VHH binders against q84jc2. Designs and how they scored, part 334

Target 1, 232 residues: q84jc2
Amino acid sequence: MSKMRNLVEEKFLEFYESWVIQLELYLHQLLIAHNNNTMSETELRHLISKLTTHHKAYYTAKWAAIREDVLAFFGSVWLNPLENACSWLTGWKPSMVFRMVDRLRKSRVVLVEAQVKKLEELRVKTKFDEQKIEREMERYQVAMADRKMVELARLGCHVGGESVMVVEAAVRGLSMGLEKMVKAADCVRLKTLKGILDILTPPQCVEFLAAAATFQVQLRRWGNRRHYVTHS
Below, E stands for the ipSAE of ESMFold2; O stands for the ipSAE of OpenDDE; V2 stands for 0.75 times the mean of E and O plus 0.25 times the DockQ between their complexes.

## First folded at step 21 (VHH)

Design pi6 (framework vhh_8fcz_2; at its last fold request DockQ between E and O 0.92; V2 from the best seeds 0.87)
Fold by OpenDDE, fold request of step 23:
Structure pi6 (fold): chain B 232 residues (1-232), chain A 125 residues (1-125)
Amino acid sequence: as target 1 above (232 residues)
Amino acid sequence: QVQLVESGGGLVQPGGSLRLSCAASGFTFSTYFMNWVRQPPGKGLEWVSGITSDSSYTTYADSVEGRFTIIRDNDKKMVYLQMTSLKTEDTAVYYCARSPDEVEAIWEEGYFDYEGQGTQVTVSS
């Protein structure tokens, strides 16, 4: 991960590194809370609130950054190759968090029928929203290969004069679409996360958040080890 | 001075359609998440729909999903609510409301810092 970076990449890299460190700290607290039956509901809710605030802060920073350069997030220099490989529209795929919920169901946590029903409804809605975004994303991607761009590609890679204008126009069009799609995807992420937390009890929320954070942190660790082993 | 002015309300029969409009002024409209909320008779305020500043995402309450459509025009500083298949329970005063933080608006329905005077929608046979 030592390629040349633009200003947006550098700033977000710094932010993300700090953000991940804080996430690890919260993960530790979540695990303690999960294993400690002495914490009150108020205390659990407070911990949950800290985590949700942390996640909201990420998207606040991200949305500011994508306004500057959304393409930076399709390279995501702050992520290792494994993390990038698991990314959907520059982040976690919303529907994947239901795997964490499934873990709860298989654990000592008992979900009541009403919770199960609501979770299923949310899952269906989430998947529908994902598909809608994917279709629109494809439209923008395909549009990049318009007649002018295809012809330019056929003639060669010389970019000057009129060619520069054609490419810049195409990139602007794509970028505008991508920014909307990324933001839409993030909205689905936020809605899905909030939806799950609203369905679960505070203890269940803590367990869910711990599972999600664990997966994220471990994925990063696994990817880093692989990268250093492969490329060092 | 911040202003949100709703219009388009009226009396309509069940199954009918109505389009509400909200004219915004006095703030940078294009940077705000916009909402529609409503207050039924004798009930509290309830969130109806929201739209991101760039129209990248729209969201609806379960009670209106599939029937209502929220749209905005940043050039005209307008937000609209197209209502179809109206029901008697849709009777309410409808308000346009702005959210200063989009992330918070997405996270928490009903997060807003300013609302208009409202427009009456009555669905009755």
Scores: ipSAE 0.909, ipTM 0.958, lowest interface PAE 0.5, mean pLDDT 93
Fold by ESMFold2, look of step 22:
Structure pi6 (fold): chain B 232 residues (1-232), chain A 125 residues (1-125)
Amino acid sequence: as target 1 above (232 residues)
Amino acid sequence: QVQLVESGGGLVQPGGSLRLSCAASGFTFSTYFMNWVRQPPGKGLEWVSGITSDSSYTTYADSVEGRFTIIRDNDKKMVYLQMTSLKTEDTAVYYCARSPDEVEAIWEEGYFDYEGQGTQVTVSS
């Protein structure tokens, strides 16, 4: 089924396609740095800074867009169906990122006890924040799963001015609640990412960022190929 | 002109409670991330708490987590800090501060471009 595109969706689709291409370029740099033992701490921190700046730019653009149309981020036109199905409140689930951190603990580079303690503290706080958001999500489950219903309500059921204003107020109320939940989830994502990068050493940060970028790129590539095969 | 006016400070015993207020004017309050920061005697500023422009997320320094609550009212252009279970270590001048970019404010604690004149909190027997 072909989805209607509005100006928010068109603008963010263009932004996101460019953003992912740049992420792929940074992934290449991360993989070179991962395999190169001659890079200084300063050089690694510069590369890490480029990645964190790139991720912050994503959220800056996203927060501007959700203020105009948060529903565009539930079933996004710039993502394939697999990418959309893997989303938790319009993005990666913060507590699941610790699976990538656990993979680092099995790598050639070991985490010291102080790092492990701080990562566990961060994991617990992240999980607590997620659970709080999940309780709020219950009230808006219909809106997140039923963009079709919201679109029909936006178009109006009849022409009367009082009825139109009542429908618009209801849609705005639902959208504002979703905006808060998405922004809260993004804040947890930002705090969790920052917390992990502050605990890890620069080489470990490069490994983590490379793993995360690899997963995102591969999910997009695999989902596009599978989606095409199931349609053709 | 940008103004942040803190009030509600005072002398309180350990274990007590206090509520700080911050009145904002001269800028679009509802778009700014807001913070409380404090300056203990003889020390530099330390970040205490922050809240997003829409109250969707609050964050706290480890030393105050569970004891302090940040609240905002965008209609009244007010920020509050509800403090409970106060300790002598909480003695400081408390400042309300605004952050010009919310993504940066979430990313980096203490990212702000303006703070008020402060209100004194003294916790002692």
Scores: ipSAE 0.801, ipTM 0.909, lowest interface PAE 0.6, mean pLDDT 85
ESMFold2, look of step 21: ipSAE 0.798; ipTM 0.912
ESMFold2 (binder alone), look of step 21: mean pLDDT 82; pTM 0.853
OpenDDE, look of step 21: ipSAE 0.906; ipTM 0.961
OpenDDE, second read of step 21: ipSAE 0.899; ipTM 0.958
ESMFold2 (binder alone), look of step 22: mean pLDDT 81; pTM 0.835
OpenDDE, look of step 22: ipSAE 0.864; ipTM 0.936
ESMFold2, fold request of step 23: ipSAE 0.790, 0.786, 0.767; ipTM 0.906, 0.905, 0.900
ESMFold2 (binder alone), fold request of step 23: mean pLDDT 82, 81, 81; pTM 0.848, 0.838, 0.838
OpenDDE, fold request of step 23: ipSAE 0.898, 0.908; ipTM 0.957, 0.959

Design pi7 (framework vhh_8fcz_2; at its last look DockQ between E and O 0.90; V2 from the best seeds 0.85)
Fold by ESMFold2, look of step 21:
Structure pi7 (fold): chain B 232 residues (1-232), chain A 125 residues (1-125)
Amino acid sequence: as target 1 above (232 residues)
Amino acid sequence: QVQLVESGGGLVQPGGSLRLSCAASGFTFSTYFMNWVRQPPGKGLEWVSGITSDSSYTTYADSVEGRFTIIRDNDKKMVYLQMTSLKTEDTAVYYCARSPDEVLAIWEEGYFDYEGQGTQVTVSS
């Protein structure tokens, strides 16, 4: 590629910056609700709905951008597309969220046995879906490697216009499979989030959403290190 | 005008199989999440299965997972439901339904804006 970012990446990063700012505002509301015993169940459900709507909006924007250019979402240059595809497809590994639930259980969230059983069933289902996606990725990577090896052998004799067409076809083939795999991974993420929120009570949902938002805001703050200007 | 036309229903014995078809017209089929829903006798609608516009992800109700397979063909504007190992509990009118928002369709099972007239599936011995 001739530049560091394209128009799709720039547009989505602008969206994402606004999205995280709004998430931080919702985090403030979650923390107030967490510390306040006077909120009604209706008020808690309304706040939870705002958070779930916010998360659904993220995926709506992401899927629109992926349809235009899925490769904009992979953080490395084209030099290592197969390794990028193995890094869980532009996001968190869905089953990682259960470690957050486990941490909350150790601190102050008390779950009844029925909830624990349902969470374990969901964890197993999520892991199964992850492994299915991983197997599909492996098949795709093998198919791409086989095709690419044949094309590279031919390129040894025909460098020029033929080389450009072969590279363009390989890029198109990679994009075709990656778009589907990213959407599949996001579907598992959405299903897992919904499943957790369906098992937890409204106060427990507020606790979980606050922990998740805190984690995401902290990662962004640390990743957005800034240069300091010193005047002397 | 949006049209969804189901076919392929019928009478089968428990353990049997059927393949339902849905022909779509009047909208850009290849951009929509598609569903099968069913209405058992005397009961409300029950979501059965869904598939993303590009077939990247399929999802199933727990009661049918492993027995039913949803497939789409965007060139022919068709949705199919391959049913195997049928049980008497699968007796219902089956409807093909479209969802206007794929993210919402994944989040909320049974989210759709149009369904067809349905096709009857009866499983009895």
Scores: ipSAE 0.759, ipTM 0.897, lowest interface PAE 0.7, mean pLDDT 81
Fold by OpenDDE, look of step 21:
Structure pi7 (fold): chain B 232 residues (1-232), chain A 125 residues (1-125)
Amino acid sequence: as target 1 above (232 residues)
Amino acid sequence: QVQLVESGGGLVQPGGSLRLSCAASGFTFSTYFMNWVRQPPGKGLEWVSGITSDSSYTTYADSVEGRFTIIRDNDKKMVYLQMTSLKTEDTAVYYCARSPDEVLAIWEEGYFDYEGQGTQVTVSS
């Protein structure tokens, strides 16, 4: 029942593990900055920049990897089942982060009316973009039952040179469509994140990023514990 | 040698439409994020629209959202900007520009390393 990982899976797993470790380090810094409130605006902006650079690096690596094998990301072996269950098109759902922002509002964070308005506008836009992608995904998923996929299913039961070629062609076609969808989703993620950070003040950004990173890290920890319990 | 050559500009009345074209050569077009930017008279350069290398995603400035459409043809090495419902404030020299880093291009509007010579668009009654 063990799955042999392909090269893309192995490489990205290694990358992601390292990336998460670094994220935890940044999270620590964010928490310090947030709790002490002694850092200058310049220092806070620098810290924010480090985090955003870190996130951009993730997508750079991801997009390189999905060009090789996008299917690897639909069964992300570097994520635990809980993380995978919370994934939307191979990542976090963009509209989810607005709940985090709302949570901040209920805490010590005071948003001015102008910020609230901009956040709402961004939320609406983000949701619209998500829905657009979802519609396209639905279309694509329905279209998967096309002639090529039927042929794939039929030929999958047989071994032969010609059959292999047909199967490979079908998989390539499928992958190309999925890659576009994943990339589109990631673009929405990036735009949403950037949009939020542009609306928030540096101290608010730090708090938001800390909350987001905490959620990500905790989700991983919770999922890992559950996964290990299941396998123990 | 990298080249971006814009065309399709002209004089149009408010409410009219234009389609701009940009022909790319001298680089691997299909790996670059492409942009349209414009410079209104007496103003600085402003970002208008962008499209990913594989057309997976398009993005627009708020001022043109819903009116402009960016598309590309990697086989022909072309990027286009369909402009509709043109306004007087759309008057500008329009440039196509390439972005070598798609993630950065999405993150920061106006990130590019090369732009063409531009084509004049004038919207006037």
Scores: ipSAE 0.897, ipTM 0.956, lowest interface PAE 0.5, mean pLDDT 92
ESMFold2 (binder alone), look of step 21: mean pLDDT 82; pTM 0.854
OpenDDE, second read of step 21: ipSAE 0.891; ipTM 0.954

Design pi8 (framework vhh_8fcz_2; at its last look DockQ between E and O 0.90; V2 from the best seeds 0.00; counts 0 for: grease 24.22 > 24.2)
Fold by ESMFold2, look of step 21:
Structure pi8 (fold): chain B 232 residues (1-232), chain A 125 residues (1-125)
Amino acid sequence: as target 1 above (232 residues)
Amino acid sequence: QVQLVESGGGLVQPGGSLRLSCAASGFTFSTYFMNWVRQPPGKGLEWVSGITSDSSYTTYADSVEGRFTIIRDNDKKMVYLQMTSLKTEDTAVYYCARSPDEVYAIWEEGYFDYEGQGTQVTVSS
């Protein structure tokens, strides 16, 4: 486990560990609901609401934390290396979630033509928003490689006074841009998740949420079975 | 006291443009998600657009996407709605609205706790 760097990282690590444990408990409930065809629509909606509230709580905590230290979310101490390697701008890539929906359709989830059309529209919108964010991130990467920024960074560790202030101001501007990019990406994630759940019926939502939670839990378990936590 | 004051409404022909303004006071404007909502004649409120506190993300109802642009200026505590290609269906009282939580505002369109008195927009020949 990486050493904690500051209070923000320690606080979010504690939050995330608790959050994942609760996600695992909700996954159990989702699997029971999947196997029990006697649950009413009201009962399914209640379970779905628990899951969506749980996801919203994650983003509420995350957005509070990125205001204090957005860099903590790039290579997070609360994720194993496999989880970090699978991140796109500090989280799951919105467009890839449609691969999960497609797999469910081919195995057990029956979608009518109207749902398929709405999902394709959402997929296109999601990809468009992703590409816009990726272009903005590329512009920030170019700005960091800009000759003036490189010159200031090269001098920064040995220079006091006014040169330090110029470098700090430039870096602060780029850091503020990173915060906005992470938040924009999270907004796309929230809209994509909401959009999928609005298109699917309650039983289909339960199957989708179960598949998503299973993937997240398995990614964590598989990454940890490389003996990272059993020897710490 | 939270106060939101809308202005800029008026009578416009179909295809025309109009810019609405909202002046905010009585709260820390720069930390809140802000919305435009509207009430067409004889109908309930419908959400139009929203913007995150730092302008990192904007979102629009399908009926106005591509035609309306939401903008904010945190220094002046202002929210704007730039409307173009107006249709008779856009006729409504437009309200500026504050959301108490940004994540919930992104998730649930029309999630707000305060709105102003509104400004009338009428699109008619």
Scores: ipSAE 0.772, ipTM 0.900, lowest interface PAE 0.7, mean pLDDT 86
Fold by OpenDDE, look of step 21:
Structure pi8 (fold): chain B 232 residues (1-232), chain A 125 residues (1-125)
Amino acid sequence: as target 1 above (232 residues)
Amino acid sequence: QVQLVESGGGLVQPGGSLRLSCAASGFTFSTYFMNWVRQPPGKGLEWVSGITSDSSYTTYADSVEGRFTIIRDNDKKMVYLQMTSLKTEDTAVYYCARSPDEVYAIWEEGYFDYEGQGTQVTVSS
């Protein structure tokens, strides 16, 4: 039997499918821009702006959705298992993008010393923020196993009214914390992405965004093939 | 009517501390990203700090990072800026400002649609 989906899952699934399609279109434009040296800085900046706007739209939709049901994002039925496996707090791990930047450097992207320094500073800050969120996340997760929950566990699984109420209360508490953590993580993602784009030149931004989008799209494709899942 | 009323400004010596307050009214405070911005003498407006609607995330300009702390109380419809280790360059009129779009506020660090009357902060020996 297929996994049951709630309304939030269904709505976000539809959104995400459309969003990914648009991302693929932008990726195509990024690749063209990257391979052609004819685009002006203004044109490149415009393209970058389109992509950043697209990403902002995603988080806008996401934050609206998590207010309704943050738990939906910890299952993320719109993602295949591979995508989910690569997710950190319902999205890409912010520190991961620095690996992408490093790979670009090793290929053909030439960064000046000042850029390298700024990237390193940003990396350190990003990692610090990640760890802070992780510690807080752990706190919420551990709190789920409070005294009452532990007591219920010891008594065995009873479908009684009191037991249900206790569990529901615990879940609500966790959900509230999770919503904050997810939002915090997303803020780190946004800050990290913006930070990188502010450090890079427009051509470098295009290359970076192309690489990032490629990775995202390919990860989805790989996962879909591997698990015979159809998304979009 | 939307209102943001800042208070807590004053004269302080370098190295000193000051706590600014902003009282919000006339809108659903708990749904807005809140900011502090400042205008130094003879300079333009500069972003200082921001906080998400649910206090899930705070952010600061590099110039104030580690010295300033932004907090909010949604029940009281208040936002605060705790300033420590104040410097002469912190002298400015400080404004509380709301951002209607949190994602955009996080991204742009200065997106806001309304600001208060401001409170003067003077750091001088």
Scores: ipSAE 0.900, ipTM 0.957, lowest interface PAE 0.5, mean pLDDT 92
ESMFold2 (binder alone), look of step 21: mean pLDDT 82; pTM 0.843
OpenDDE, second read of step 21: ipSAE 0.893; ipTM 0.955

Design pi9 (framework vhh_8fcz_2; at its last read DockQ between E and O 0.89; V2 from the best seeds 0.86)
Fold by OpenDDE, last read:
Structure pi9 (fold): chain B 232 residues (1-232), chain A 125 residues (1-125)
Amino acid sequence: as target 1 above (232 residues)
Amino acid sequence: QVQLVESGGGLVQPGGSLRLSCAASGFTFSTYFMNWVRQPPGKGLEWVSGITSDSSYTTYADSVEGRFTIIRDNDKKMVYLQMTSLKTEDTAVYYCARSPDEVQAIWTEGYFDYEGQGTQVTVSS
């Protein structure tokens, strides 16, 4: 049976499809910039600013949507299964971008010692924040199995009356926690991204952003081919 | 009318502790990202700490990380800054400031549209 989508899912699906299309356009510009040695620093900074603005817009929309229905983001009908499988707390895992930077370093990105040191400091901080969120997330997940819920499970599944109220209360509690955790995770994502961009030179930022956008777009394409999903 | 009123400043010895308070009024407090910023003598404004509207996330300047803690109470419309292990370089006027855009506040430290009158913190032996 096809999953029924609620209004939040439908709206965000539409938003995300448009957002990805725009991302692909920016990716094209990033690739041009990457291959064009004649672009000025001002031009590069302008392009970087457009991309960062685009990413900020995503989180603005997301945070508005999770206030309405955070559970929609744990299904994420706008993503294919491969994209979902690569998600951590409804998005990319912050520490992943450091691996990306490391791989770029092994190829063509040359970082000075001062940059390497700063990146390492940022990596440590990012990982610490991730772990903190994971611990808190686990707390909320475990809390779902409170005394009332366990008792209800023992008695069997019933639809209606007090049973429904107990389940709804538990779900509300979980949802409130999930909203906070998702928002916290997004804050770590934003801080990590900003931190990396502050450490890198404008040309390096372009390379990094191009790589990140390429990975995101290709992951979507690979997932669509594998799972026969068509997204606009 | 928007108001942010800081309190709790004073004179303290190095290594000491101090708790600042900020009382907010005149706006929907629970929807704003809140900040503490400070201005040391003869220096410009420096961002210190921030907290999301729902307390889901807190962030600190490197200079105060591990020593300062930001907390908010949306029911009371209060934001606090617990300062420990104070140093002479922490001497400054401390301001409470609101950010209307949380995403932007996370991205740009020190992004705000309104700040209070400030409270003086002096760390000296």
Scores: ipSAE 0.912, ipTM 0.960, lowest interface PAE 0.4, mean pLDDT 93
Fold by ESMFold2, last read:
Structure pi9 (fold): chain B 232 residues (1-232), chain A 125 residues (1-125)
Amino acid sequence: as target 1 above (232 residues)
Amino acid sequence: QVQLVESGGGLVQPGGSLRLSCAASGFTFSTYFMNWVRQPPGKGLEWVSGITSDSSYTTYADSVEGRFTIIRDNDKKMVYLQMTSLKTEDTAVYYCARSPDEVQAIWTEGYFDYEGQGTQVTVSS
């Protein structure tokens, strides 16, 4: 059983399902490249480019969709509850991606000291940007409580054509602030991803992208397979 | 016709401040990522800073972070660069520039399709 979806949710659900299927196809290519010692650097860079183009396409589609309905991205119908629970401002938390790099270092990937230094610098910059966004969220919530909520409460007690237009304008204003914060978070995600891929060698990029895609695909599969336990 | 007109350059002593302005016309300014780039004497272009169309995110070259601030006013179709703690190495012609794709502009520094004629900034004792 499913609930009704608005047009934005229906369009993005269809997009996202196709996008994830393509990610799975790229994951197969990444795993072949990981296990194959005959691929040239040029071939690896081409595969990496396909993955980065795929990720950029996600954000292009997302930024178009949030202009129409940013709230659709909070508790998204195209994600299962586990995927939604792992979200920070409608996506992966930038500072947490470095845990995946750390796991690769302890399992299969050897980083030289220059790479380690650059990754630490990027981690600090990423955390700083995250904290800036989190402080902006705090100010947004305080401003809403002190002003917009009072305005909406007053208008909610009065019904009329012009009152409806004022309420609609107030709701649009609140959503615009949220759109900016989601876009800011996505910019940090794009910068962090690019930064990591610039520091890693092409074989290391393949390992990282494979690990990231595997995590995303498995989180989706695992969350979709849950069963309710009944007791009577 | 896309036009970007920079102003506000001049001669300033080290440690000083300047505010550059860029007036935009001939395109839907509010939908474009905007940049400042500079060309030091005898050198190629260096990307300085960028700002998203809605001011949701700003980015800076490492050499200017903490000293320069990019600001935009979509109602007036203006971009500004507030420069403080200026150094001799900040001497350059400064250009404002637009980027046609915001996701690509965040991904790649110095991604733009149009720039203005520039304004000279000279930092000297």
Scores: ipSAE 0.795, ipTM 0.911, lowest interface PAE 0.7, mean pLDDT 86
ESMFold2, look of step 21: ipSAE 0.794; ipTM 0.908
ESMFold2 (binder alone), look of step 21: mean pLDDT 81; pTM 0.830
OpenDDE, look of step 21: ipSAE 0.894; ipTM 0.952
OpenDDE, second read of step 21: ipSAE 0.891; ipTM 0.952
ESMFold2, look of step 22: ipSAE 0.790; ipTM 0.909
ESMFold2 (binder alone), look of step 22: mean pLDDT 82; pTM 0.832
OpenDDE, look of step 22: ipSAE 0.857; ipTM 0.935
ESMFold2, fold request of step 23: ipSAE 0.785, 0.781, 0.782; ipTM 0.906, 0.905, 0.905
ESMFold2 (binder alone), fold request of step 23: mean pLDDT 82, 81, 80; pTM 0.838, 0.839, 0.822
OpenDDE, fold request of step 23: ipSAE 0.911, 0.900, 0.911; ipTM 0.959, 0.958, 0.960
ESMFold2, last read: ipSAE 0.784, 0.773; ipTM 0.906, 0.906
ESMFold2 (binder alone), last read: mean pLDDT 81, 81, 81; pTM 0.837, 0.836, 0.833
OpenDDE, last read: ipSAE 0.898, 0.897; ipTM 0.958, 0.959

